# Miniprotein binders against Glycerol-3-phosphate dehydrogenase [NAD(P)+] (gpsA): the designs that were tried, part 24

Target 1, 321 residues: Glycerol-3-phosphate dehydrogenase [NAD(P)+] (gpsA), of Methanothermobacter thermautotrophicus (o26468)
Amino acid sequence: MMVTVIGAGSFGTAIAQVLSWNAEMVRLMARRSEVVENINRTRENSAYHPGVKLRDNIEATLMDGSVLEESEYVFMAVPSGNLRSIVRSMNSSLEDKKIVSCIKGIEHPGLKTMSSVIREETGSRTVFSISGPNFADELIRGMTSGITVGASTRYAREIAGLLKSPRIILDHSENVEGVEFCGILKNVYAVAMGILDGQITGENHRHSLLTLCFREMNLILNEMGYGELHDRFCGFGDFLLTSTTDKSRNRTLGLMLGKKMRLSEDSTITIESLRSIRAIRELTEGLELPVLEMVYQTMQEPENVNLYIREFQERISRPEF
Below, E stands for the ipSAE of ESMFold2; O stands for the ipSAE of OpenDDE; V2 stands for 0.75 times the mean of E and O plus 0.25 times the DockQ between their complexes.

## First folded at step 9 (miniprotein)

Design Z1 (from BL4 with W18R K26E E58K K80E K84E E88L E92R M94F R102E T105E; at its last look DockQ between E and O 0.01; V2 from the best seeds 0.00; counts 0 for: pae E 14.4 > 1.5, off the site)
Fold by OpenDDE base, look of step 9:
Structure Z1 (fold): chain B 321 residues (1-321), chain A 105 residues (1-105)
Amino acid sequence: as target 1 above (321 residues)
Amino acid sequence: SEKEKIVEEFRKRMREARKLLYEAAETGNREQAEELIEEAWEIAREARDYAKELGDPKLERKAWRMEYRIAYTHFEIAEEFGDEEQALKSWRIFEEAYEQIEKLE
């Protein structure tokens, strides 16, 4: 079976490498001809994964709907902001495809998951998702990774077959949107942990705060009807990874805020984080979420981070009996 | 009725702004994208004025959501082309639009 991956970024290239073990051929679509040529010539995507040789059955192509004809499955791995435009440009070619979103993001201002955007633009009824604690650099190197497949049982088996490797551990949910939502939600709480890590004095404190973050995540997941995902790779796994490692851009952002470092208001990660925080606040109106409020306040007024942390600490010190 | 006409004009402008915004996001040309964004902004502001004239806070909120979307798209375009200054400016506009939406809810 031929498979297409749309988006030759870090994750797109990594997932293409994973899929290449099971697919006959993987087409990796890139926007820039230079990237396509480089991948095909050097067998590396040097911009994202220097020194990693791609398998021989990965072929880079330009983004063109006409090239999708031979592929049954299409994995989407483009930036969230570009998803709608890309999908629209290929909508006629994607309508009959089984599409798997790999994107951890939400479309603003409508707060639409990537799968919903894909369904709206393509009319496809077979739109699914994957997510988990998956750094692209480890994934492409074949390091063992857990992935949650968001699909009906029927299609989850097919997707699992494409991802199958001794190095890939799979779990499953039929809640496609929930799997995607976990990917957004975990970033918010990664920022929170970053902020708090800037002030934390001990491991007891750190892991107590991690618990509070995870608790809030679960409250939000339950409110959204996604409660079953709390213990999946897309939930706890990805939360824990993103909240505890310096490789996480979101945690790093939080850490900078917690240390009262002026964030470049211009950083893509700052903007994405703030958008996500706002989106989650809008979706969770009426819930008491002190961690989320602390993050939101800190992102708006970083100079007052100590005040917000204090207010947060006072609030959580009230016994929940 | 005069009210129905204004609502229709509002809807027309909102459709036009949305179309322009999509075109801006799809164009790989920065200059063309900027022109389309500017035009979308003008149309969205006109829509907001119609909503204000009607005194309908729901329509006004919809108009602000359009401005929110335009600002965000402009931000994305600016980031794509490495224009940090414009990205910051668009982000501020985005935040302002968000605040207005919250006030109208």
Scores: ipSAE 0.000, ipTM 0.207, lowest interface PAE 10.9, mean pLDDT 88
Fold by ESMFold2, look of step 9:
Order: sequence, then structure tokens, then C-alpha cells
Structure Z1 (fold): chain B 321 residues (1-321), chain A 105 residues (1-105)
Amino acid sequence: as target 1 above (321 residues)
Amino acid sequence: SEKEKIVEEFRKRMREARKLLYEAAETGNREQAEELIEEAWEIAREARDYAKELGDPKLERKAWRMEYRIAYTHFEIAEEFGDEEQALKSWRIFEEAYEQIEKLE
């Protein structure tokens, strides 16, 4: 089978390498001709993965819908903010394809998951998702990684076949949107843990708060009908990785906020994180979510982080029976 | 009886294949590892033939599990030494053994 990956950034290149073990050919679409040339000439995407040799059956191209003719499956790995415009530009070429979103974002305003955006623009019902504890640099280097496949059972088997290797551990859910929401929620709670880690000195305290963050994440999942996913790779696994590891960009953002460092208003991670937090806050308007509120207030007024942490701790210290 | 002798030959082969496989994983010498893997395959195939002769699905599953382990170990060795062609071959064999195990469960 021939497979196309749209988006040659960090994760897109990593997932193309994973797919290359099972597909006859992997087409990797990039925006920049320099990336295409780098991959095809030297077997490397040095801008994103310096020193990593890509397999010979990966062929890079510029973004052009005509390249899709031979592919049954298309993996989407573009930034969430660009997804709608890219799908529109390729609409006629995507209508008959099975599309797997690898994107951990939400469209705002409108509060739409990436699979929802794709279905809306294409009319397709064969739109799926994958998510898990998958730092791209580890995935591309062949380190063992767990991935949750969000698809109906028939298609989940096909997607699993494309991803399967001794280094990939797979689990499955039919809830495509739920898998995507886990990826969105864990980023919010990674920021939360970063903020709290910026001021925590005890490991008992830190791990107690980590538990509270995961419990709150699960309250949201349950309320939205996605509770089955809490123990999947996309749930607990990705939350734990993202909330406890220094490599996590969202945890690092939170850590900077908790240490009272001022961040650039133009930071892409800051803008994307706030967008996700606002979206989740809107979707959960009827719930009492003290961690989410603390994160939201802090991102709105970072100079007051000590006040918001104090208010948060005061709120959680009341017994609940 | 004759069936008891066949079961003993099966068990003997399984023990020897496992021993060869562990030696292949520990040697650190590619040439020696490849020789041990080849020997393990010969023994494992003999064990599976005995399991098929007995018609016992439990023993047949055990034989496929041994072939799975040999393929997985060979894949790791191939990766360690950068042999992408052998790694792909070992991966295909790993998938076949895995499918056979699932059929017998």
C-alpha cells in the first residue's frame, strides 16, 4: 500500500519513518523545497531531525493534491491552525481517502476537533485519529512508543497494520473524537503541572497535585462521554509523559509562568495553549474545575500567579465527602 | 508409547532452541549470532513438525511462540548492526508467527 503524510515537521517526519516499515512507499509532503531536497538527496530532514537517516522508501514532495492519487491512507500532521486551509486546497483529492489526523489541537472559534474540520471540509466519514506518548525525536529513532488508534474496528486493523512494528505498542478505541480530546486535555494539564512545579519543593506534594490534575482531566473526559480512554496510551500515558518530562513544551511554558518569568506575547506555544484552555473552559462551563481555572487565570494575568495558586490551594483543601 | 516419545522429542527441541536463542542474544558477535539464529531456526522447525504430528494445538502454539522469539531476536540483532534488509526479513517472519499464535488462541 502507498501512504501519504501531509506535513514534514517534527511529528510528520517521525510518523513517515514509522509508516515506511509497512508501506511500499511513503510520500511526505513538505511546504519548503529545501526540506524536499534535503530528504530526497541526503535521506535526512536536518531542520527537524538532524543526524537521523530516513528510510529509502520515503519520497518527499511539495504539497500538491495530484500526488495523492496512488494513496489510500493520508496522515495529517500539519499545525492545527493551518488544517482547514490545507484541506480546502486539496479537497477534491482528499474526498475518497481514508484520513488519519495526528494533530493535537482544537479549532477556535467553533471548538472543532481536527477530525471534525476534515469531515466538514471533505464530507468524508473515513476520518480517524492517533495519539499517545510520542515525542517525535524518540519515535523517529525507533524507541518503543505506545499509540492509540481512534477508528472503527475495521479501519483500526488497517491503521494498526500500517503502524505495526516491534517498537510500536498499539491500543484502540472507536471514539475518534475522544482520542483527539485526550491529546488536547493533556496539554492543558501539562501547563498546570508546570505552573505548580515552579513553586513546589516536595515530591509528596508534587505527586499529590499530579494525581489531582489527572482526576480533573478524567472528570472532563467522563462528562464528554470519553471516559473509556483514561487508561489508553492517549490518556494516562500521554498525560504522564507530557506533565512530568522536561522535554514537554507545555510543561516548560507552565514552569516559566510558575517561576514568574515573563513570556513573549507573540510566543506560538503561549498563543496555542491559551486557545486550547479557552476552548476547554467553554466546553466544560457547567463543571467546577479548579485546576483549569487556575491555569486560565494565570495565563490571562501571569503577574498574579502567586494569588491564583493560593486561591487554588485554598479551594482544594476543603474536604469533599 | 510412541506419542510420549514424540512429546519428549518436541520438548528436547524447544529447550535446545531456547538455549541457542539466549546465546545469540548475548554474544555481541554478529557472525556467531547469525550462526546461532540459523541453528535455532532448524531446531524450532523440527519442534513444530513434532507438534503438528501430534495434532496438539497447545504444543503447536508453543512452537510458534518460539519462532516468534527467534524472529524478534534476529530483528534486534539486525538493527544493532544496521542491516536494514535482514531487519525487514525478520520483521516479516515475526508477523507471520504472531498471526499463527492468534489463530491458535
Scores: ipSAE 0.000, ipTM 0.313, lowest interface PAE 14.4, mean pLDDT 86
ESMFold2 (binder alone), look of step 9: mean pLDDT 85; pTM 0.823

Design Z2 (from Z1 with F94W; at its last look DockQ between E and O 0.01; V2 from the best seeds 0.00; counts 0 for: pae E 12.9 > 1.5, off the site)
Fold by ESMFold2, look of step 9:
Parts: C-alpha cells; structure tokens; sequence
Structure Z2 (fold): chain B 321 residues (1-321), chain A 105 residues (1-105)
C-alpha cells in the first residue's frame, strides 16, 4: 500500500519511518526543496533528525496534491496553525482519502479539533487520530513507543497494520476526538507542572501535584464523555511523559512562567498554549478545576504568578469531602 | 498424571528458551547471539508441540508468545548490527507469530 505523510517536521519524518516498515512506499511531503533533496539524496532529514538514516522506500516531495492519487491513507503532521490552509490547498485530492491526524492542537475561533477541521474542509467521513507518549527523536530511532489509535474498529485494524512494529505498542478507541483531546489536555497540565516546578521543589510535592493534575484531567475527560481514555497511551502515558520530561516545550514554558522570566508575546508556544487553555476552560465551565484556574490566571497575568500559586496551594490544602 | 508430566515438560522448555533468549540479548557478540537464537527457536518449537498435544489454547498462545519474543530479540540484534535483510526476516517471523496468537483467541 502507498501511504503519504503531509509534513516533514520532527514528527512527520518519524512517523514516515515507522510507516516505511509496512507500506510499500511512503511519500513524505515537505514545504522546502532543500528538505526534499536532503532526504532523497542522502536518506536523512538533517534539520530535524541528524544522523538518522531513513529507509529507502521513503520518497520526499514538495507539497503537491497530485501525488496523493495513489495513496489510500494520508497522515497529517503539519503544525496545527497551518492545517486548514494546507487542507484547502489539496481539498479535491484529499476527498475520499482515509486521513489520520497526528496533530495535537485546537483551532480558534470555534474550538475545533484537527479531525473536525479536516472533515469540514474535505467532506471525508474517514478521518482518524493517533496520539501517545511519542517524542519524535525516540520514535524515529525505533525506541519502544505506545500509540493510541482513534478510529472505528475496522479502520483501527488497518491503521494498526500500517504502524505494526516489534517496538510499537498499540491500543485503540473509537473516540477519534477523545484521543485528540487527550493530547491537547496533557499540554495544559504540562504547563501547570512547569509553573509549580519553577517555584516549588521536592519529589513528594511533584508527585502529589502530578496526582492532582491527573485527577483533574480525569474529571475533564469524564465530563466530555472521554473517560475510558484515562489509562490509554494517549491519556496517562502522554500526560506523564509531557509533565515530567525536560524535553517538553509546554513544561519548559511553565518553568519560565514560574520563575517570572520574561516571554515574548509573539512566542509561538506561548500563543498555542494560551489558545488551548482558553479552549479547555470554555469547554469545562461548571467544573471546579483549581489547577486549570491557576495556569489560566498565570498565563493571563504572569507577573502575579506568586499570588496564583499561593491561592492554589491554599485551595488544595483543604480536604475534599 | 500423564497430563501433568507433559505440562512440566512444556514449562521446562519455556524456562530454557527464556534463558537462552536473555543470553542472546546480552552477549554483544553477533555469532554467539545467532547460535543462542537458533537454540532458543528449537526449544520454543518443542514447547509448542507439547502445548498442541495437550490441546490447551492458553498454553499454545504462551508458546507462540515465546516465539514472538525470540523474533523480536533477533530483530533488535539485526538492527544493532545494521543487517536489514535479517531484520526483515525477523519481522516477518514476528508477524507470523502474532497472527497465530490471534487465531487462537
């Protein structure tokens, strides 16, 4: 089977490598011709994965809808902010394709998941998701990774066949949007953990806060109808990875906020994080979510982080009955 | 009983295969690893024969899972030494074991 991956960044290249073991050929679409030449000539995407040899059945191309004709499955791995415009540019070529979103983000305005954006632009009824604790550098090097497949059972089996590997552990949910939402939600709590790590130390403290964050995530998942996902790779696994690892961009953003370091207001990670936090807060009105509230207030008024941490600490010191 | 003796022979083979597999993964010597893998394969297949004689699908699945693990370990060894041909062979053996496990469910 021919498979296309749209987006030749860190994750797109990693997932193309995984797919290359099961697909006859993988087309990897990149924006820049130098990336295309680098991959095709040297078997490397040196800008993102220096020193990693890509399999010979991966062919890079420029963004061109005409090369989608032979592909049944298309994996979407572009930045969330670019998704709608890219899908529009290829709309007729994506019609009737089976599309798997690898993107962790939400579109504003409208609070739309990436699968929703794809469905709106293409009319496709076969739009799916994958998510899990999958740092791209580990995935591309063949380190063991868990992935949740969000798809109806028939298509989940097909997608699992494309991802099958001795080093890939798969679980499954028919809730496509729920799998995506886990990826969005864990990033919010990674920022929260970063803020707290920036001021409060001690491993008992960290692990107690991780527990409170995970409990809050579960409350949100239950409210949204996604409660069955809490112990899947996209849920607990991805939350744990993102909230405890220095490689996490969202945890790093939180650390800077907790230490009261100045951030550029034009920072992409800051804008994306605040967008997601606002979306989650709107979707969860009616729940008491002290961690979410602390991170929201801090993101809006970073100069007052000490106050918001103190208010949070006072709130959690009271027993829940 | 005679069934209990066959179960013990199955378990003995499974323990032996696991030990050989662990040694293959730890040696760092390609030739020694290949010899240990070959020996582990023979013993694992003997275990599967005992499981089939018992007619117990749970034991047969366990035997196939051992073959799954042997193939996985061989795949990792092949990748470590850059042997894409052996890696592909090990992958396909791994797939066959996986399919047999699914058939027994």
Amino acid sequence: as target 1 above (321 residues)
Amino acid sequence: SEKEKIVEEFRKRMREARKLLYEAAETGNREQAEELIEEAWEIAREARDYAKELGDPKLERKAWRMEYRIAYTHFEIAEEFGDEEQALKSWRIWEEAYEQIEKLE
Scores: ipSAE 0.000, ipTM 0.346, lowest interface PAE 12.9, mean pLDDT 86
Fold by OpenDDE base, look of step 9:
Structure Z2 (fold): chain B 321 residues (1-321), chain A 105 residues (1-105)
Amino acid sequence: as target 1 above (321 residues)
Amino acid sequence: SEKEKIVEEFRKRMREARKLLYEAAETGNREQAEELIEEAWEIAREARDYAKELGDPKLERKAWRMEYRIAYTHFEIAEEFGDEEQALKSWRIWEEAYEQIEKLE
């Protein structure tokens, strides 16, 4: 089977490497000719994974719908903001494809998951997702990783076959949108943990706060109809990874906010995080979510972070029984 | 308050509709899926009526998003079972719901 990965970024390259163990050929699509030439010549994507040799059955190509003809599966690994335009440009070539979204993001203003955007633009009925606690640098090096496959049982088996490795642990949900939603939601609580880390007095405190974050995440998942995903790799796994590691850009953002560091309003991570938080607040209107509220307030008025943390602490100190 | 009661009824219906929609997508039985979709539609319409009664465009938009999801799920089910007529019908409903969402944004 030939497989295409659209997007030669960090994750796209990593997933291409994983897929190359099971696919006959993997086409890795990049927007820039320089990247394509570099990958094909050097067998490395040095911009993202220096020193990692790509398998011989990975071929880089330019983004062109005509190259998709031989691929049954297409993995999408482009930035969320570019997804609609890219998919639209290739819609006729993608209509009959089994498409797997690897993108953790939501489209604004409609608050659409990436799978929904793909369905709208391509008309494909076979749009799926994968997510989990997967740093691209570890994934490409073959470090053991958990991945949730969001697909029907039938297609989940096929996708599992493509991802199959002794170092890939798979779980499954038929809730495609839910799997993607977990990827967005976990970032919000990573920011929360970042904010709170500046005031954590010990490990008991830290893990108590992590519990509160995870509890709110579960409330939101339940409200959205995605409650079954709480213990999946896309849920708890990715939440925990993102909330506890310094490699997390979202947690780092939170740390900066907690320290009253002025972030550039023009930073991509700040904009994406704020959009996600606003989206989640809109979707969860009427739920009591003290952590989410603290994050939202802090992002709007970072100078008052201590006030918002205090208010948060007062709220969580109230008996819930 | 009466307003709070209506909001709660709205939320209840939205939760019920989501549950039914999920069940419809997972059942693998066409007849059962159609019944579940029909019930989800009724509940979602009721939710939209509550939103209209409240005069809250945000709630109305949420209700339309539910109808959007129901229409798309119905489309997917219809296509899975080769019902082109229903697929086309559901697609049109989906387009209408999309337009309504955009107007309320």
Scores: ipSAE 0.021, ipTM 0.491, lowest interface PAE 4.5, mean pLDDT 89
ESMFold2 (binder alone), look of step 9: mean pLDDT 84; pTM 0.818

Design Z3 (from Z1 with F94L E95L; at its last look DockQ between E and O 0.01; V2 from the best seeds 0.00; counts 0 for: pae E 19.6 > 1.5, off the site)
Fold by OpenDDE base, look of step 9:
Structure Z3 (fold): chain B 321 residues (1-321), chain A 105 residues (1-105)
Amino acid sequence: as target 1 above (321 residues)
Amino acid sequence: SEKEKIVEEFRKRMREARKLLYEAAETGNREQAEELIEEAWEIAREARDYAKELGDPKLERKAWRMEYRIAYTHFEIAEEFGDEEQALKSWRILLEAYEQIEKLE
């Protein structure tokens, strides 16, 4: 089977490498000709994964719908903000494809998941997702990683067949949008943990707060009808990774806020985080979510972070029986 | 002795405050509960003043424990009636009382 990966970024390149073990050929599409040439000539994507040799059955190409003809599966790994335009440009070529979103993001302002955007633009009825605690640098190097496949049972087996290796652990949900939603939701609570890390006095405190974050995530997942995903790699796994590692941009953002560091207003991560927090807050109107409220308040008025942490601490100190 | 009289007045107030708290918890009427809580606070503060006058940290600790109980009861009532603002306020008072108790141990 030939497979295409659209997007030669960090994750796109990593997933192409994973897929290359099972696919006959993997076409990795990039927007820039210099990237295509570099990959094909050097067998590395040095901008994202220096020193990692790509398998011989990975061919880089320019983004062009005409190249999709031979591919049954298409994995989308472009930035969320570019997804609609890219898919629109290739819509006729993607209509009959089985498309797997690898993108952790929401389209603003409509709060649409990436799979929804793909369905709207292509008309494809076979749009799926994958997510999990997957740093691209570890994934491309063959480090053991858990991946949730968001697809019907029928197609989940096919996707699993493309991803399978001794280094990939798979779980499954039929809730495509839920799998994607977990990837967004976990970032909100990663920011929360970053904020709180500035005030945490011990491991007991940290892990108690992690528990509260996870509890809120579960409340939100349940509200959205995605409750089954709480213990999946896309849920707990990705939450835990993002909330506890310094490699997480969202946690780092939170830590900066907690330390009263001025955020650059032009920071992409800041803008995306704020948008996501606002979106989740709107979706969860009426739920008691002290962590989410603390994050939201802090993002709006970072100068008052100590006040919001205090209020949060006072609120969570209430006995719940 | 004058000290014995003050101790007795302290004990009297502590008994009265406990009675009022019990009534507040059992009334089922929010307005009446709030009135009883307010009265209990006044009495408990007087008891604490007596304890301070005596210079007895054990009695002062007992008075703070009463204030803790009043705050907790008020918190429970506020939670029961969905008054989040009052619940938070009462919890803050409870925490303050707790800190004072710890300092006196």
Scores: ipSAE 0.000, ipTM 0.141, lowest interface PAE 17.5, mean pLDDT 89
Fold by ESMFold2, look of step 9:
Order: C-alpha cells, then structure tokens, then sequence
Structure Z3 (fold): chain B 321 residues (1-321), chain A 105 residues (1-105)
C-alpha cells in the first residue's frame, strides 16, 4: 500500500519511519526544499532528527496534491494552526482519501478537533485519529510506543496493519474525536501537575496528586461521553507521560508558574493553555473539579499561585466520606 | 460592485499571506524566515482591514485566523532559537487574534 504523510516536522518524520516498515512506499511532504533534499540524498531529516537514518522507501516531496493520487491513506502531521489552510490547498486531492490525523491540537476558537476541521473542508467521512504517549524522538528511534487508533473497526484493522511493529503496541476506539480530546485534556492536566510539582516535595504527595488529576480527567471524559478512553494509550498513558517528564512543554509551563518564575509576557504556550482551560471549564460547568479550578485561577492571576494552591489543598483535604 | 472588488482584494491578500507563511517555513534560513513572516503579517493585516471595511464578521474571523497562524509559527521559530524579543512580539499578536476570533463567533 502507498501512504502519504503531510508534514515533515518531528512527529511527521517519526510516523513516516514507522509506516515505512509496512507500506510499500511512504511519501513525506515537507514545506522546505532543504528538508526534501536532505531526506532524499542523505536519508536524514537533520533539522528535526539529527543522526537518525531514514529507510530507503521514504520519498520526500514538496507540498503538492498531485502526488496523492497513488496513496490510499494520508496521515496529517502539520501544526494545528496550519491544518485548515493546508487541507484547503489540497481539498479535491484529499476528498477520496482515508485521512488519519496525528495532530494533538485544537483550532481556536470554537475548540474544533482536527478531524472536524478536515471533515468540514473535505466533506470526507473517512477521517480518523491516532494518539498516545509518543515523543517523536523515541518513536523514530524504534523505542516501544503505545498508540490508540481512533477509527471504525473496519478501518482500524487497516491502520493497525500500517503501524504494526514489535515496538508498537496498539489499542482501539471507534470514538475518533474522543481520542483527539484526550490529547487536549491531558495537556491541561500536565500544566496542573507542573504547578503542583513546582511547590510540592515528596514522591508520595506527587503521586497522590497525579491520581487526583487523573480522576478529574475521567470525570470530564465521562461528562463528554468519552469515558471508555480512560485506560487507552491516548488516555492514561499519554497523561502519565506528559505529566511526569521534563520534555513536556505543558508540564514545564506549570513548573514555571508553580515556582513563581517570571514568564515571558505574551507566551504562546500560556495563551493556548488558558484558552483550552477556559473552554473545558465551560463544557464541564456543574462538575466539581478542584484541580481544574486551581489551574484556571493560576493562569488568570499567576502572581497569586500560592493562594490558589493553598485553597486547592484545603479543598481536597475535606473528607469525602 | 464596490463590495465585490473589496472581497477580491481580501482574497488576494489571504492567498499571498498563506504563500509567504509557507515559504517562511520552507527556507531553513532564519533571517529570511523572519523577513517573510513580517511581510505575511503586513498582508494579513491588510486583509483584515478590507474585511472590517465590508463589515463582514465571517471574513474578519478568517483574517484573524491567518494572523493567529502566522504568529504561532513565528513563536515556534523564536522559541526554537531562543529569540525572546520575537517570541514576545508573536505572543501579543496571538492573544489579540484569539480573543477577536472568539468574539466574532
């Protein structure tokens, strides 16, 4: 089978390498001619994965809808902010394709999932998702990675066949948008864990707070109708990875807030995180979510983080029984 | 009509801004990318001005989405290379664009 990956950044290159073990050929669309030449001549995307040799059946090209004719599956791995324009530029070429979004982002405002954006622009009904604890640098180097496939059962088997490897562990849900929403939600709770890690000492306390964060995630997933995803790679696995490692940008943002480090005025990560938190708070009105409220208040008024953490800790110390 | 001509000017700017943003992401040359991003911002703001002249909130929302994308891309580049001044500039544009998109829904 021929497969195209649109987007030759960190994750796009990594997923292309994974697909190359099962696809006859993988076309990797890059925006930069230097990246195309680097991959095709030297088998390396040195801008994103220095020192990693790409398989010979990966062919890089510039963004061009005409090369999609041969591909049945298209994996989307562009930045979330660029997705709509890229899909529009290739619209008729994508209409008959099976499209898998690899993007862990949301279109602002309106909180549209990436699959929704693709469906709106193409009218396609064969739009799917994948998500999980998959740092690109580990994925491309063949380290064990778990991936949730969001697709109807028929297409999930085909996608699983494309991703199959001794180092890839797969699970499945028919809830395409739920898989994507897990990725959005875990980022919010990664910020929360960062804030708390910034002021909390002791692994017992840290892991107790991880439990409370995960409980809140599950309450939200249940409220949204995505409750079956809590124990999938896109749910627990990705939450755990994102909330416990320094490689997570969202956890790092939280750490800075919790330590009362001066943030750059107008940091994009802060703006995106706050907007996601606001939207989730609106969607979950009526639920008692102390962690989410602590994150929301801290993001609104970072100078008062000590107060909000104290109020949070007083709130959770009350007996529930 | 006059309105049809203004819509066409809006569309021209949106197409050009998209081309410049794509080219900025493609160069691999940091200084050239910054120049292209600055030009894309100017053109996207021109498109927004045309959308405001028309009084069409749907077109104005599209223009703010373009400015959001340009600023987000610029912020990623600035953060990657540790350019604090450019990151702050991009942040302000991002915040404004997000708030305007939400109000125009």
Amino acid sequence: as target 1 above (321 residues)
Amino acid sequence: SEKEKIVEEFRKRMREARKLLYEAAETGNREQAEELIEEAWEIAREARDYAKELGDPKLERKAWRMEYRIAYTHFEIAEEFGDEEQALKSWRILLEAYEQIEKLE
Scores: ipSAE 0.000, ipTM 0.121, lowest interface PAE 19.6, mean pLDDT 83
ESMFold2 (binder alone), look of step 9: mean pLDDT 86; pTM 0.845

Design Z4 (from Z1 with L88R R92K; at its last look DockQ between E and O 0.02; V2 from the best seeds 0.00; counts 0 for: pae E 20.1 > 1.5, placed apart)
Fold by ESMFold2, look of step 9:
Structure Z4 (fold): chain B 321 residues (1-321), chain A 105 residues (1-105)
Amino acid sequence: as target 1 above (321 residues)
Amino acid sequence: SEKEKIVEEFRKRMREARKLLYEAAETGNREQAEELIEEAWEIAREARDYAKELGDPKLERKAWRMEYRIAYTHFEIAEEFGDEEQARKSWKIFEEAYEQIEKLE
């Protein structure tokens, strides 16, 4: 079977490598010709995965809808802010495809998940999701990784076949958007844990705050109808990974905020984090979510992080028995 | 609309009170902290007046949370400088603000 991955960043390249073991050919679409040349000539995406040899059945191309006609499955791994434009430019080429979103983002304004954006632009009825504790550098190197597949059972089995490996552990939910929301929410709370870790030194306190973050994440999941996902790879597993490790970009952003370090407001991680935080705040309007409010306020006015942490700590110190 | 203008005035006051409160907590100078706290109180009361005019329980609750925060911050400042009388007064005000928040929940 022919499979296309749109987006040759860190994760897109990693998932292309995983797919290459089960697909006849994997096309990996990149926006820059130097990435295409690097992959095709040297079997490496050196900008994102230096020293990793890509399998010979991966062929890189520029982003061009005309090369999709041979593919049955398309995996989306582009930045969330670019998704609508990219899908629109390839609309007619994507209409009959089985599309799997790997994107952990949400559109703002509009408040649409990536799968919803794809469905809206293409009219496709076969749009799915995957998410889990999957750092790209570990995934591409074949380290054990858990992935939740968000799809109806028939398509979940097909996707599982494409991802099959002795090192990949799969679980499944028919709730496509729920799987996506887990990925969005854990990034928001990873920023929150980073902010708090920037000012908190005790392990009891740190792990108590991890518990509070996870409880708040679960409150949101329950309110949105996705509560059954809390113990899936996309839920607990991904939350724990991204909230506790130094490799997490979202936790690192939070650490810089908590330590009052200068931020690049034009960085992709800052822009995407703000978009997600704003979207989730709007979707949860009316709920009392002190962690989310602390993150939102800090992202809006980073110079005042000490005030917002104090307000947060005051709020959580009131028992609600 | 007029209602939207009042909401914006409320939000402006809430942001300003929050900034003043942060400065009060960080100054380390007792006289400056007291001046900032008094200014924060004036701004917070203005915000509460706008919330009352709107008749919106969610905004009224937010206004009382600001007064709650100011009182608690003043308590912490009083504790830092060993002012037992002010600490007791601030704690009482803190409790009263909390009761108002509960009535609106």
Scores: ipSAE 0.000, ipTM 0.137, lowest interface PAE 20.1, mean pLDDT 86
Fold by OpenDDE base, look of step 9:
Structure Z4 (fold): chain B 321 residues (1-321), chain A 105 residues (1-105)
Amino acid sequence: as target 1 above (321 residues)
Amino acid sequence: SEKEKIVEEFRKRMREARKLLYEAAETGNREQAEELIEEAWEIAREARDYAKELGDPKLERKAWRMEYRIAYTHFEIAEEFGDEEQARKSWKIFEEAYEQIEKLE
């Protein structure tokens, strides 16, 4: 089976490498001819994964719908902001494809998951998702990684077959949108943990706060009808990874806020984080979510972060019983 | 029927507004984006008026969703260009549109 990965970024290249173990050929689509040429010539995507040799059955191509004809499965790994335009440009070629979103993001303003955007633009009824605690640099190097497959049981088996490796642990949910939503939600709480890390007094404190974050995530997941995902790789796994490592841009953002560092208003991560926080806040109106409130307030008025942390601490100190 | 004509006009406006909104998001030029957003707002309001005239709450909700999308796109553009004041205004409009959508659900 031939498989296409659209997006030759960090994750797109990594997932292409994973798929290359099971696919006959993997086409890795890039926007820039320079990237295509570099990948094909050097067998490396040096911009994202310097020194990592790509398997011989990975072929880089330009983004063109005409090259999709031979692929049954298409994995989408483009930036969330570019998804709609890219899919629109290839919609006729994607309509009959089984499409797997690898994108951790939401389209603003409609708060549409990437799978919903794909369905809207292509008309495809076979749109699925994958997510998990998957740093691209570890994934491409063949480090053991957990991946949640969001698809119906029938298609989940096919996708699992494409991802199959002794180094890939799979779990499954039929809730495609929920799997994607976890990828967005975890970023919000990664920011929270970043903010709080600046004032954490010890490991007991840190892990107590992690628990509160995870609890709120579960409340939100339950409210959205995605409660089953709490213990999946896309849920707890990705939350924990993103909230506890310095490799997380969202946690780093939080850390900067917690240290009262001025965020660059032009920072893509700041904008995306703020959008996500606002979106989740809107979706969870009526829920008591003190962590989310603290993050939201801090993002709006970083200078008052100490006040918001104090208010948060006062709120959580009340016995829930 | 007169009702069918109004529905068609509604759909036409919604398509136009969507097109303008997409162009606004892609232009990368603030001035042009603002103009496109203003035009999209006018068209979306007209669509909402048609929906009200029809007395169809589903169409009215669709129209409010368009306003919701326009407000948010405007917010995004304002944030992209560092216009905090406009971002706040657009966010407020966004919240209002959301409330209206919920009332019609």
Scores: ipSAE 0.000, ipTM 0.191, lowest interface PAE 13.1, mean pLDDT 88
ESMFold2 (binder alone), look of step 9: mean pLDDT 86; pTM 0.832

